VH-VL binders against Protein FAM180B (FAM180B). Designs and how they scored, part 7

Target 1, 160 residues: Protein FAM180B (FAM180B), of Homo sapiens (Human) (q6p0a1)
Amino acid sequence: TQPHAGQPMDSTSVGGGLQEPEAPEVMFELLWAGLELDVMGQLHIQDEELASTHPGRRLRLLLQHHVPSDLEGTEQWLQQLQDLRKGPPLSTWDFEHLLLTGLSCVYRLHAASEAEERGRWAQVFALLAQETLWDLCKGFCPQDRPPSLGSWASILDPFP

## First folded at step 21 (VH-VL)

Design x6 (from w3 with light chain Y99W)
Fold by OpenDDE, last read:
Order: C-alpha cells, then structure tokens, then sequence
Structure x6 (fold): chain C 160 residues (1-160), chain A 121 residues (1-121), chain B 110 residues (1-110)
C-alpha cells in the first residue's frame, strides 16, 4: 500500500482574492511596516497583525506564490519583462509584480553573505529598475530603449 | 518518500569532537531550512541549531553556541553537525528535522529517527 | 531560552477528552501563531500533530485539536485511545531564528 503522497494543497483556491489590487497607499504602508526574509528565503510581512489584514494576506500570497524566491526565477521574470518591452504598458498586476520582485531583490541582496551572490542580486535589481522606468515612460521616452540608471547602476555594479 | 537519516553517533570522551550527518531524500533539500534537535535520555526535546535553506545563516541554542557548527551540502542533500568540546550534558539522541511548508508555519514536519551521542569518561 | 511550561503528566480513560496546556509569555505564544505540538512514542522520533496553533498536518486524526488563549496554547485529544499514550511537546518560534520546546507531558491512557 503506497503511502498516499500528500496532495499538494490546491493552489487553485488562492486565485480569486488576488485580482483586485489594493490601494497604492495601503501597499506602501504594508511595505513600509517592514518585510523580512525567513529561514526558507521567503519574504513576508514582519508584523503578524498587519499580515493578518486583508491587504496583508493578499501581499503574503503574492510574495509566497508569485514573487520569485531565487535568482533563476527572478531572471526568468526579467526575461519576460524584456520580451514585453515592445508591447503596451504592463498591466497593473504585472507592474505590481515587477515592483515586488525588485523589492525582493533588495532584501536578498542585503541578506547575501557572499559578494558574488550579492553582486548578482544587485545586477538583477538594476535591470528590473530599468524595466520599471521603461514601463513608466513607455511611449514617452525620448529613446526607444530603457533609460540608463547612470550613477545608480554603478553603485549596484559588483564589479566596478 | 520524504526521509531523513541521521548517522555519526557514538560514544566519546568529554572534550572530544564528533560529526553527525543527516541524509535527506524525497524532497528538494536546497529549498528547506534544516534543524538539529536533541533529547537527553529520559528528558524533553531541545532545539540545538538551524541553518537556512542556502546555508547562508546559522543560529544556535545558547547551550551549544561556540562549540557546535551546523552546515549543509545541498549538492549531497546532507546536513551536518560538528560538535566540539563535548560535555557529558551533550549526551542525547540527536534528530535532524525539516522546516514545515509553508515557511511561515515555523514547525518541524519531518524528523529522522535520531542518532545517539554518549559523552562519558 | 526558558522552556515553555507543560504539566508533567495527564491521564484519561478511553473515550474521554483530555487537554494539555502549554504556557509561554507575551513575547512568544501570546504574540505569535507559531505554536506546534508533537507526539512522541517511546523510542520513536517526534511527530508533528498541530502547527499554527490549530492546524493539522495531513494524516493526523481529527481527534487532535489545538487552541490558544492569551499566553497559553492547548492541545485537546478527544475520544482518547490507547495508541495516544505518548509524550507530547509544545513548541514555539520566538521570532528570532530560535525555537523553544515545552518540558513535555506524559499522557497515560488508563
């Protein structure tokens, strides 16, 4: 009698509450209240009371299921964003996802003990920031390319 | 099947060193934080150490701080506990355990069968 | 870190309901949801029975339930069976990358 592999908790029920974006002000307050990386490398809201609120729960789900927790996943998301450059501006959801992924990179960069890893996170963060700026100025940018982060990129360059 | 198997236990004299191993199978080891928990004969459970999923961070109980080192090799799916300056009070069954999922549950969902360490003169 | 406080022993007859308490502080059990319970039979490894105060892992009997009030978490075992005779440990995550166990409770089925 093969022990029944515990059915993965049906990720399907998580989908409904994530579609409506929270007010930007609420999201900002949640993010400002503080995030932390746990022992599994997952980013979550530090304040449990805040995390238990409706906006907090939404953010929790986004951070847990949609925001990549590793460099490879982040790079894959970055590639997708780059592929979308010629298209219309990002959807509200994709833009939120981009911002949260960028934020995740900052925390991971800070948590990284090895210089090489830190540098890789910094590089990906810089590229995500460029994609953010590109999306914000899409159709209005003087050049048909993402704006350079200039001196900011140099701060994040692990190999100056 | 998800499994943890401890090894390396034995009888040692005080002041000596011992290295425990825990072999993981049936899951993506590199995604999980891992723990050592010990139980002295006829006593309760005591948390010993934690290591993050990538090995980047380690924390210890005060009772073992500075003497024990937790480490992992994700390529080998193996957790280690280097125990130095062993004391008689370190005599225990040592369990390796896995962090539960989702990560914000902070429980230990999988345990090995343990390995006995006896520190005696 | 100071261990969580559990009664040393509890007993009950088959079919009865028993409760094991686990008392911490306002900085651990009182503040957080990170309370877990483990069952340990003699000579066996601990088994996770409850996590997040009241959630059961897959394969754990619905006879086991958890609750919390103030700084005290409780494990209730309903319809007590002979196989429930074991040691039970509560655990709490402190929020500082440290964990603390209770002293353990020996459950005897009479």
Amino acid sequence: as target 1 above (160 residues)
Amino acid sequence: QVQLVESGGGVVQPGRSLRLSCAASGFTFSKYAMYWVRQAPGKGLEWVAVIWYDGSNKYYADSVQGRFTISRDNSKNTLYLQMNSLRTEDTAVYYCARHSYPSDTYAFDIWGQGTLVTVSS
Amino acid sequence: QSALTQPASVSGSPGQSITISCTGTSSDIGKRKYVSWYQQHPGKAPKLMIYDVSNRPSGVSNRFSGSKSGNTASLTISGLQSEDEADYYCQSYTGRNTWVFGGGTKLTVL
Scores: ipSAE 0.675, ipTM 0.871, lowest interface PAE 0.5, mean pLDDT 89
Fold by ESMFold2, last read:
Structure x6 (fold): chain C 160 residues (1-160), chain A 121 residues (1-121), chain B 110 residues (1-110)
Amino acid sequence: as target 1 above (160 residues)
Amino acid sequence: QVQLVESGGGVVQPGRSLRLSCAASGFTFSKYAMYWVRQAPGKGLEWVAVIWYDGSNKYYADSVQGRFTISRDNSKNTLYLQMNSLRTEDTAVYYCARHSYPSDTYAFDIWGQGTLVTVSS
Amino acid sequence: QSALTQPASVSGSPGQSITISCTGTSSDIGKRKYVSWYQQHPGKAPKLMIYDVSNRPSGVSNRFSGSKSGNTASLTISGLQSEDEADYYCQSYTGRNTWVFGGGTKLTVL
């Protein structure tokens, strides 16, 4: 059912904590507006008016405080995700964090000036994509066997 | 204790060059974007340049574009300003400043004492 | 490069409230959250008093407050004290990695 729109965002705040995910359509509009790395290496929404909305402020806080901003932090988060492979599917909160962390890797890959640093970001991104595929298969794939990393690596590197 | 100390100011003739330094202490220098801001005698503040936390990007005010180069050495906790083709209009106190937190506030929360550059024949 | 417009001077008596204006464009002030205010005493470096339009750094008196309406930002100093006599500058980040300052306002405490 199509819920009727409530009050305007600026008139009354919707409320809720950071663990409440945004509707996919709202998140898409924020990400479509574009992100950029700032002078201190933090991602933020380019459009300040969107950044000032409740969903924009939530995304800003997630990018600044909960999504890793360097390789070491990202690798630590990836390890934690890999340790959870045997468990139930990720919560929508954790899945959102996984996707935002992957997006952060793409921006940092493009910003990296050295080829070795780009390679490390690309590797971490590929592993996050594997975790995403693994989580999407939990409870729905035969015996929980998601696509192998080998098949993914072949797609990313056409020259074996 | 967080501190920024500028040096390298002095009197030079038009067309000459100077290099300013800013020594940082009391914080993790490599995590912060850094700035040069100047103030002509009896006048207001003017932003001059910014350098990203890792040195990857640099931006300049139109008034100095092509003549000044900002740089940093994160291993020495030092910010630099190379000023070439100096003009009398560049006469000012030059401050180094630190980018504020959170990073999307775009303000300057720590300033040095300044170093005077006088361009005069 | 564009400049922000401030009055050249303002004055007030001890205990009074005073407001300093800073007017720019929609790209400087109106659409921007990145408005800051600095206090500068003679011969000293500027000090950050307000950032993000209305936020105070720790250690800044709550007598200092900031606001914005349209293309105009305002710094309000309540309970004026002789130590508040200084020059005050507004500053904005206008996007595209560009920072602009106002021309400064000399506050005189009578």
Scores: ipSAE 0.249, ipTM 0.660, lowest interface PAE 3.4, mean pLDDT 82
Fold by OpenDDE, last read:
Structure x6 (fold): chain C 160 residues (1-160), chain A 121 residues (1-121), chain B 110 residues (1-110)
Amino acid sequence: as target 1 above (160 residues)
Amino acid sequence: QVQLVESGGGVVQPGRSLRLSCAASGFTFSKYAMYWVRQAPGKGLEWVAVIWYDGSNKYYADSVQGRFTISRDNSKNTLYLQMNSLRTEDTAVYYCARHSYPSDTYAFDIWGQGTLVTVSS
Amino acid sequence: QSALTQPASVSGSPGQSITISCTGTSSDIGKRKYVSWYQQHPGKAPKLMIYDVSNRPSGVSNRFSGSKSGNTASLTISGLQSEDEADYYCQSYTGRNTWVFGGGTKLTVL
């Protein structure tokens, strides 16, 4: 009898509570309290008490199952965001996911030991920031010209 | 079946070097942080080192800091411990262990059988 | 790193319940839930018995239970059996990418 690798907790039952974002002030408090990357490359809420709260548990699930943990997954999410660029503003859930993915990139950029890896995370972060700006300016900006981070993008260029 | 198998143990003189290996099978090795733990004869367990899942970060116990190097080859599903400047106090059974899942449990869920390192004059 | 404090030995008769204590500080066991217990039979590798203070891995008997109060974690073995005779180690994650073990407790079944 093969020891069953811990069945991924049935994502089906957790699905309903994850779709509705928490109040912005609650999310801010959670994020402000700090996250940490563990030895497995997973993001966690640093404060265990906070992590045990309902909002904390929700954030934990998002970070573990929805926020990409690798560069490839992040790039895939970025591509999806770019495909959505011509559509309506992102849903609250997608926007939250975008922000959390950006935050994840920052932590991974900082944790990266190799310059090349840091550069890649920085580039993806910059591109996610561009998508954020693009989404925020929907209905206000010309459709053909996303807002440019200008000098900010140049600072994040890993290969000047 | 999930398995860890240590090798490379033996008898060595003080000041010499030895390299241990741990072969992993039955799981996606590249997703797990790995550990070395040692046990001196008739003594308790001592954490030695940790390496992150991707090898990007390494941490050591004070007792081995600057002398031991943990490394991994994810393409070979193998964990290593390079031991330099060996001392008699380093005599122990050396275990490799896997980080538990989910990652926020911070336990060692799988252990190898261990390999004996004897440092003697 | 200072080892967690365990009793050197405990004993019990078959069918009895015994408890092994593991005492740390307010900065380790008192602060975090990252306490684990391992069983080790002579000449064998350690086996994870409890993680996160009170959780059992798959395949571990429900006779093993864990708890924590203040800076002390406890392993309780109910319905003691001869096969339970082993060394038991507590472990704590320090939060700094380091781990510490207890000194170990030898359990004798009388």
Scores: ipSAE 0.648, ipTM 0.854, lowest interface PAE 0.6, mean pLDDT 89
Fold by ESMFold2, fold request of step 22:
Structure x6 (fold): chain C 160 residues (1-160), chain A 121 residues (1-121), chain B 110 residues (1-110)
Amino acid sequence: as target 1 above (160 residues)
Amino acid sequence: QVQLVESGGGVVQPGRSLRLSCAASGFTFSKYAMYWVRQAPGKGLEWVAVIWYDGSNKYYADSVQGRFTISRDNSKNTLYLQMNSLRTEDTAVYYCARHSYPSDTYAFDIWGQGTLVTVSS
Amino acid sequence: QSALTQPASVSGSPGQSITISCTGTSSDIGKRKYVSWYQQHPGKAPKLMIYDVSNRPSGVSNRFSGSKSGNTASLTISGLQSEDEADYYCQSYTGRNTWVFGGGTKLTVL
């Protein structure tokens, strides 16, 4: 039932609990406290007291080791998600990673100084958002076509 | 091997400018934040400036804010410090330093040997 | 004024253990894990000896150890050797994109 776990540095006390999803209210509080992009391009929880809690340390490890931090890694994972469109809905763990990867893209889009890099991050974010909509729709949407993200002309001109 | 080499130090008069360079080798320069740290003769270490891995953000010690500019060229693996409006109290050995890994350790794991800047009339 | 206070000097004989203290505020040391120690021999660049309060970089002897209690971090050098004679600096990251050093401690091996 468990994928092969890595050995995060602070797991000795807890016994490797990265596979346990946090309750939604705990995740909301951590994200509401805010993240910041550090000098090396890594996301961290802004509130250091919250960062030192077990849920905060779990989020830090997820962001550092399991959520891609560059375009190439993010694009590779996006391709894997696209290959899984016809399968069952993502596990809660994989869905959490999808959402955290999307959040990471937003911070990196904002931090990018070059227009080409901003464009690539924006495209990847839009595609991750489409994967999120498809996963939420699995088994419930009759059209078998990805929803448009706010295009009023999507049916008439879905391919730019 | 991992190495940082500073250059551009020298003797200048107060009010003048000087540009320091730091050549990096043996690691992927564009993945690391970089620092300038200085040491006045016979005194301790003082942090001067930081620049993010991609050059997007820069922060300075109060003592140099508005006079010094840190920059980098990731295509040349080079860090710079533009020092304007120099004062005698800026006399120091200037070290280039690399941010430690993982990024939340906030230490300096690699240092150059330093370049001396002397500001005197 | 550095935010971090160190003794100006300490001394010890070969084979002894010596401890160098570094005292700051709650925001510098007490609540932070971002405490590092550097060794600097005369005319040389500083070398990182300890990071994150107690971790050693690869290649640093296990004779060097770090700890923290309250607002005070400590560097302990066991089995003192003549080559350990140097200046030692503590350093903290304050969490506001600011790095501060202690004033330095001159270690003399008798």
Scores: ipSAE 0.207, ipTM 0.642, lowest interface PAE 3.8, mean pLDDT 82

Design x6 (from w3 with light chain Y99W)
Fold by OpenDDE, fold request of step 22:
Structure x6 (fold): chain C 160 residues (1-160), chain A 121 residues (1-121), chain B 110 residues (1-110)
Amino acid sequence: as target 1 above (160 residues)
Amino acid sequence: QVQLVESGGGVVQPGRSLRLSCAASGFTFSKYAMYWVRQAPGKGLEWVAVIWYDGSNKYYADSVQGRFTISRDNSKNTLYLQMNSLRTEDTAVYYCARHSYPSDTYAFDIWGQGTLVTVSS
Amino acid sequence: QSALTQPASVSGSPGQSITISCTGTSSDIGKRKYVSWYQQHPGKAPKLMIYDVSNRPSGVSNRFSGSKSGNTASLTISGLQSEDEADYYCQSYTGRNTWVFGGGTKLTVL
């Protein structure tokens, strides 16, 4: 009798509460209170009381299930963002996901002990920041040229 | 089946070194933080060290700081504890343990059977 | 790191309910939900019985329950059975990538 693998928590019930974005101010307050990277490489809200709130629980789910926890997943998300670059502005959901992924990269690059890994996270972060600027400039910047993040960011080749 | 098996225990003299190993099976080892916990004869449990899932971060109890080194080889599904400058007070059964899931529970859900280290003159 | 404080021993008769306390500080048990309990039979490895103050792993009897008030966590064993005779350890994550155990409690079933 194979031990019943714990039924995957029905991903369907988690989906409904995630679709409505929280007010930006609420998200900012949660993020400002601090995140922590755990020993398993997952991001959590540091304050458990905040984490137990409805917005906190939403953020927890985003960080655990939607924000990539590895470099490969982050690079894949970056590629998708780059593919969307010529399209309309990102949805509120995708923009939030972009910002949270960038934030995740910052925590991971700081946690990285190896210079190579740290460098890779920094590179992906810089590219995500560029995508953020591209999105923000859509319809606002002349010729859709985003502001430069600096010479160090321009040297970073986009992921193919 | 999820299993941890410690090895490398034995009798050593004070000041000597010993290396423990913990072989993991039945789960994706590289996704889990791992721990060493020790128990002196007739005493309680003492946390010794933690290593992050990718080996990027390591932390130690004050009692072993500077003497012990936790490491892992994810390609071999093996956890290690290098013990240097051993003392009589390091005599204990050494357990390897796995971090619980979900990760924000911070418990030890799987334990090995332990390996005995005896430091005696 | 100072060990969490547990009573050295507790005893109860079969069918009774007993409680083991685990007292920490405002920086460990008082601050976070990361309190776990382990059962250890003689010559065996510890077994996780409770995590996150009150959650049971799969396969752990519902006779085991956990709670917390202030800086004190509690393990309650209801309907005490002879097989419950063991050492029990509380554990707390400190939030600083360190863990602390209690001194352990020997439970005797009379």
Scores: ipSAE 0.661, ipTM 0.860, lowest interface PAE 0.6, mean pLDDT 89
Fold by OpenDDE, fold request of step 22:
Structure x6 (fold): chain C 160 residues (1-160), chain A 121 residues (1-121), chain B 110 residues (1-110)
Amino acid sequence: as target 1 above (160 residues)
Amino acid sequence: QVQLVESGGGVVQPGRSLRLSCAASGFTFSKYAMYWVRQAPGKGLEWVAVIWYDGSNKYYADSVQGRFTISRDNSKNTLYLQMNSLRTEDTAVYYCARHSYPSDTYAFDIWGQGTLVTVSS
Amino acid sequence: QSALTQPASVSGSPGQSITISCTGTSSDIGKRKYVSWYQQHPGKAPKLMIYDVSNRPSGVSNRFSGSKSGNTASLTISGLQSEDEADYYCQSYTGRNTWVFGGGTKLTVL
């Protein structure tokens, strides 16, 4: 009698309510209220009352299932963003995901106890910031060339 | 099957040191925060320590602060408790436990069978 | 850390419903949803029965239910059975990377 492998929770049912972005003001209020890293390395809304609201629940799901919790996943998302660089501007959903991933990097950078780990998170954060600029400059910046963050990347060199 | 197995318990004199181990199997150990919980004979459960999934952060109960050290080796799927300056009141069955999923439930969903530590003169 | 307050013992007859209370403070049970309940039979490890005040893990009987009012959480066992005779512990996460247990309640099935 083969042990019933727990049926993967059907990822399809979580998909419908997450696609409509919340009002930017609401998202700002949620993020401004503060996030926290738990003992499992997951980001949560610090205020449980806010977390229980409809927008809070949406953000919770995004942070839990869509925002990478590790460096490798973040690097993979970064690669996807780089692949999209020559395409049209990001969707509102993808842009939100980019911003939340950047914010996640900041929390993880701060929580990192080792200099090497901090350096890695800082580097990924800087690269995500560069991708943000690329997206924002599509059709808006002179010659469609975002400013280079190269000079800032040198400051983030963990090996001075 | 998800399993935790404690070892290293025994009889020691006050002031001595002992190291407990907990071997994890059947799950991705490196993704879970781990705990030590103890139970003195005929008494209730007492939380002892927590270690984050990556070992980056550790917290202790006041009763063991400065004497006990929780650690982990994720490559070996093993949790440790180094106990120094042992006291008679540290006599207990020591359980290792796993953090529940989802992480925001903050419960202990898997427990070992425990290992007995006796501190006696 | 002050332990959560539980009655030392409760008893009931088979088929009855019993409730075990767990009282904390406004900084633990009163503030957060992180209340769990454990069952422990003699010489066995604790088993998670309830998490998040009222949620049951897979494989736990629907006879077990949890609730909270103010600073007091409650475990209710309906249709009491002989196998329910055990020690029961409540637990709360304090929000400060610390956990606290109740003193435990011995349930006797008469």
Scores: ipSAE 0.674, ipTM 0.866, lowest interface PAE 0.6, mean pLDDT 90
Fold by OpenDDE, last read:
Structure x6 (fold): chain C 160 residues (1-160), chain A 121 residues (1-121), chain B 110 residues (1-110)
Amino acid sequence: as target 1 above (160 residues)
Amino acid sequence: QVQLVESGGGVVQPGRSLRLSCAASGFTFSKYAMYWVRQAPGKGLEWVAVIWYDGSNKYYADSVQGRFTISRDNSKNTLYLQMNSLRTEDTAVYYCARHSYPSDTYAFDIWGQGTLVTVSS
Amino acid sequence: QSALTQPASVSGSPGQSITISCTGTSSDIGKRKYVSWYQQHPGKAPKLMIYDVSNRPSGVSNRFSGSKSGNTASLTISGLQSEDEADYYCQSYTGRNTWVFGGGTKLTVL
């Protein structure tokens, strides 16, 4: 009798509580309290009390299951965002996911020990930031074009 | 099957060096933080070192700080412990262990069978 | 780092319930939920029995349970069986990328 590999915790039961975004003020408070990368490279809320709250638990699940933890996954998400660029504004969920992914990139950029890795995270971050601006400008900016982050991309270039 | 197998233990004289290895199989090694834990004969468990999933960060117990070096080769699914300036008090069974999932549990869920290191004159 | 404090030994008869305590400080067990318990039979590697104070890994008997009050964590073994005779170690994550074990408790089944 082969020991049953630990059944992946049924991702189905986690689905219901993640759909409704928290109030922006609550999310800001959670993020302001600080995140940290753990020994597994996962982002967590630093404050355990805050992490135990309903909003904290939701954010925990987002960071663990929806926010990419590697560069490849982040690049895939970026590609999807770019494909959506000409469409309607992002859903509140997708926009939240975009912001959290950008935040994740910043932490990983900072934690990266190698210059090449830092450079790659910086590039992806810059591109995600650009996608954020694209989304925010949909229907609001002249000609539906956000200002180019061109000058900011140069600041994030680790190879001056 | 998830497995850890330690090797490299043996008998050495004080002041000498020894390198332990831990071969991992049955899981994505590069996603997990790894640990060394030791147990002196007839004594309790002692945490020795941790290395992050990508090898970027390392931490040690005070008892081995400056003498031991934890490292990993993710391409080979192998964890290492370089032990320098060995002392008689370093005599122990050395276990390799895996960080539990999810990561915020901070337990050791998989252990090897250990390898014995004996430091004697 | 000071080891967590455990009783050196506990004993019980088959079918009884026993509890092993693990006392830390306000900076480890008192502050965080990262308390784990391990079972170790003679000549064997430790086995994770409890994590996050009270959670059981898959394949661990429901006779094992964990709790925490203040700076003290507790492992309870109900319906004691002969195979439960082993050494038990508590562990805590300190929050500083360091871990500490208890001194261990020898459980004897009489």
Scores: ipSAE 0.678, ipTM 0.875, lowest interface PAE 0.5, mean pLDDT 89
Fold by OpenDDE, look of step 21:
Structure x6 (fold): chain C 160 residues (1-160), chain A 121 residues (1-121), chain B 110 residues (1-110)
Amino acid sequence: as target 1 above (160 residues)
Amino acid sequence: QVQLVESGGGVVQPGRSLRLSCAASGFTFSKYAMYWVRQAPGKGLEWVAVIWYDGSNKYYADSVQGRFTISRDNSKNTLYLQMNSLRTEDTAVYYCARHSYPSDTYAFDIWGQGTLVTVSS
Amino acid sequence: QSALTQPASVSGSPGQSITISCTGTSSDIGKRKYVSWYQQHPGKAPKLMIYDVSNRPSGVSNRFSGSKSGNTASLTISGLQSEDEADYYCQSYTGRNTWVFGGGTKLTVL
């Protein structure tokens, strides 16, 4: 009786469920419920019940396997985004990945105890924010220049 | 084999300082948060401090806050506890422990054998 | 932080089942799944027996099980053996980068 060699779990099947983004409203609810940066530098959904839902599980997988957990990985992702800058708008998946990476930077910035590290995370966050704005304004930005965060700050100033 | 080995314990007078070390082996030390836990003679376990995997963040129990400093050298696979202004109530076996995997379990899966610190006049 | 509340001692005969309780608050055990149990024999380091309320690490006997109801976690040891005689500690992550242990329970096998 030959031992049935367990079929390698096709790594492709785990990938399929991650490609379709959840409705923006669902993602917003998940993020609003709160994330937690653990002591090993991993982001988790704070609410376990929410994390156990299908959208929660998807987000968990994104945060664990796709969102960079360190500065170097984040910088590499940023470089890729910059290389894509002259191309078409990002896919919905890539855009989601960008936003989650930005969010990750905020948590890491806040957790950083050293001023130098905080500065580095702040810089990367600012650059990711610029890439976000650039992507959003693709085809609309004058002279193919990314909008400065300063110009957006003026628009978002709710008090006139 | 995954192993933690504490050292630096001994007898010290109140008000003095002592530095403990914990040597890690058998795993990628730089990927794990590390802890100090102490146990006074005939008493229970007490969490003392945590340091994040990269040393970026540190937290302490109220009982040692401002007196103890946790640190790590990832290049040497070593955890440290600098203990200043030692008190008699700091007398304990001090254990180093590793954060469990996966990271969201928040347990201590590996422990050293401990090192005894005695603070006495 | 106030220690989690455990009974000081529990006893049982070989083959019996015993349960050790660990009572916290809504800010620790009640809110989160991060309850762990440790076994400590005299003169030895603690050993992780249960994590996340009910999960067993590799190499831990299936005689050990964990549960939670409200603010109380429980460790159950079935088929009690002489080697189970030890101190048992519960632990909880508080969610504020702090951990708290129970006062410990001495288990005696009669």
Scores: ipSAE 0.484, ipTM 0.803, lowest interface PAE 0.9, mean pLDDT 89

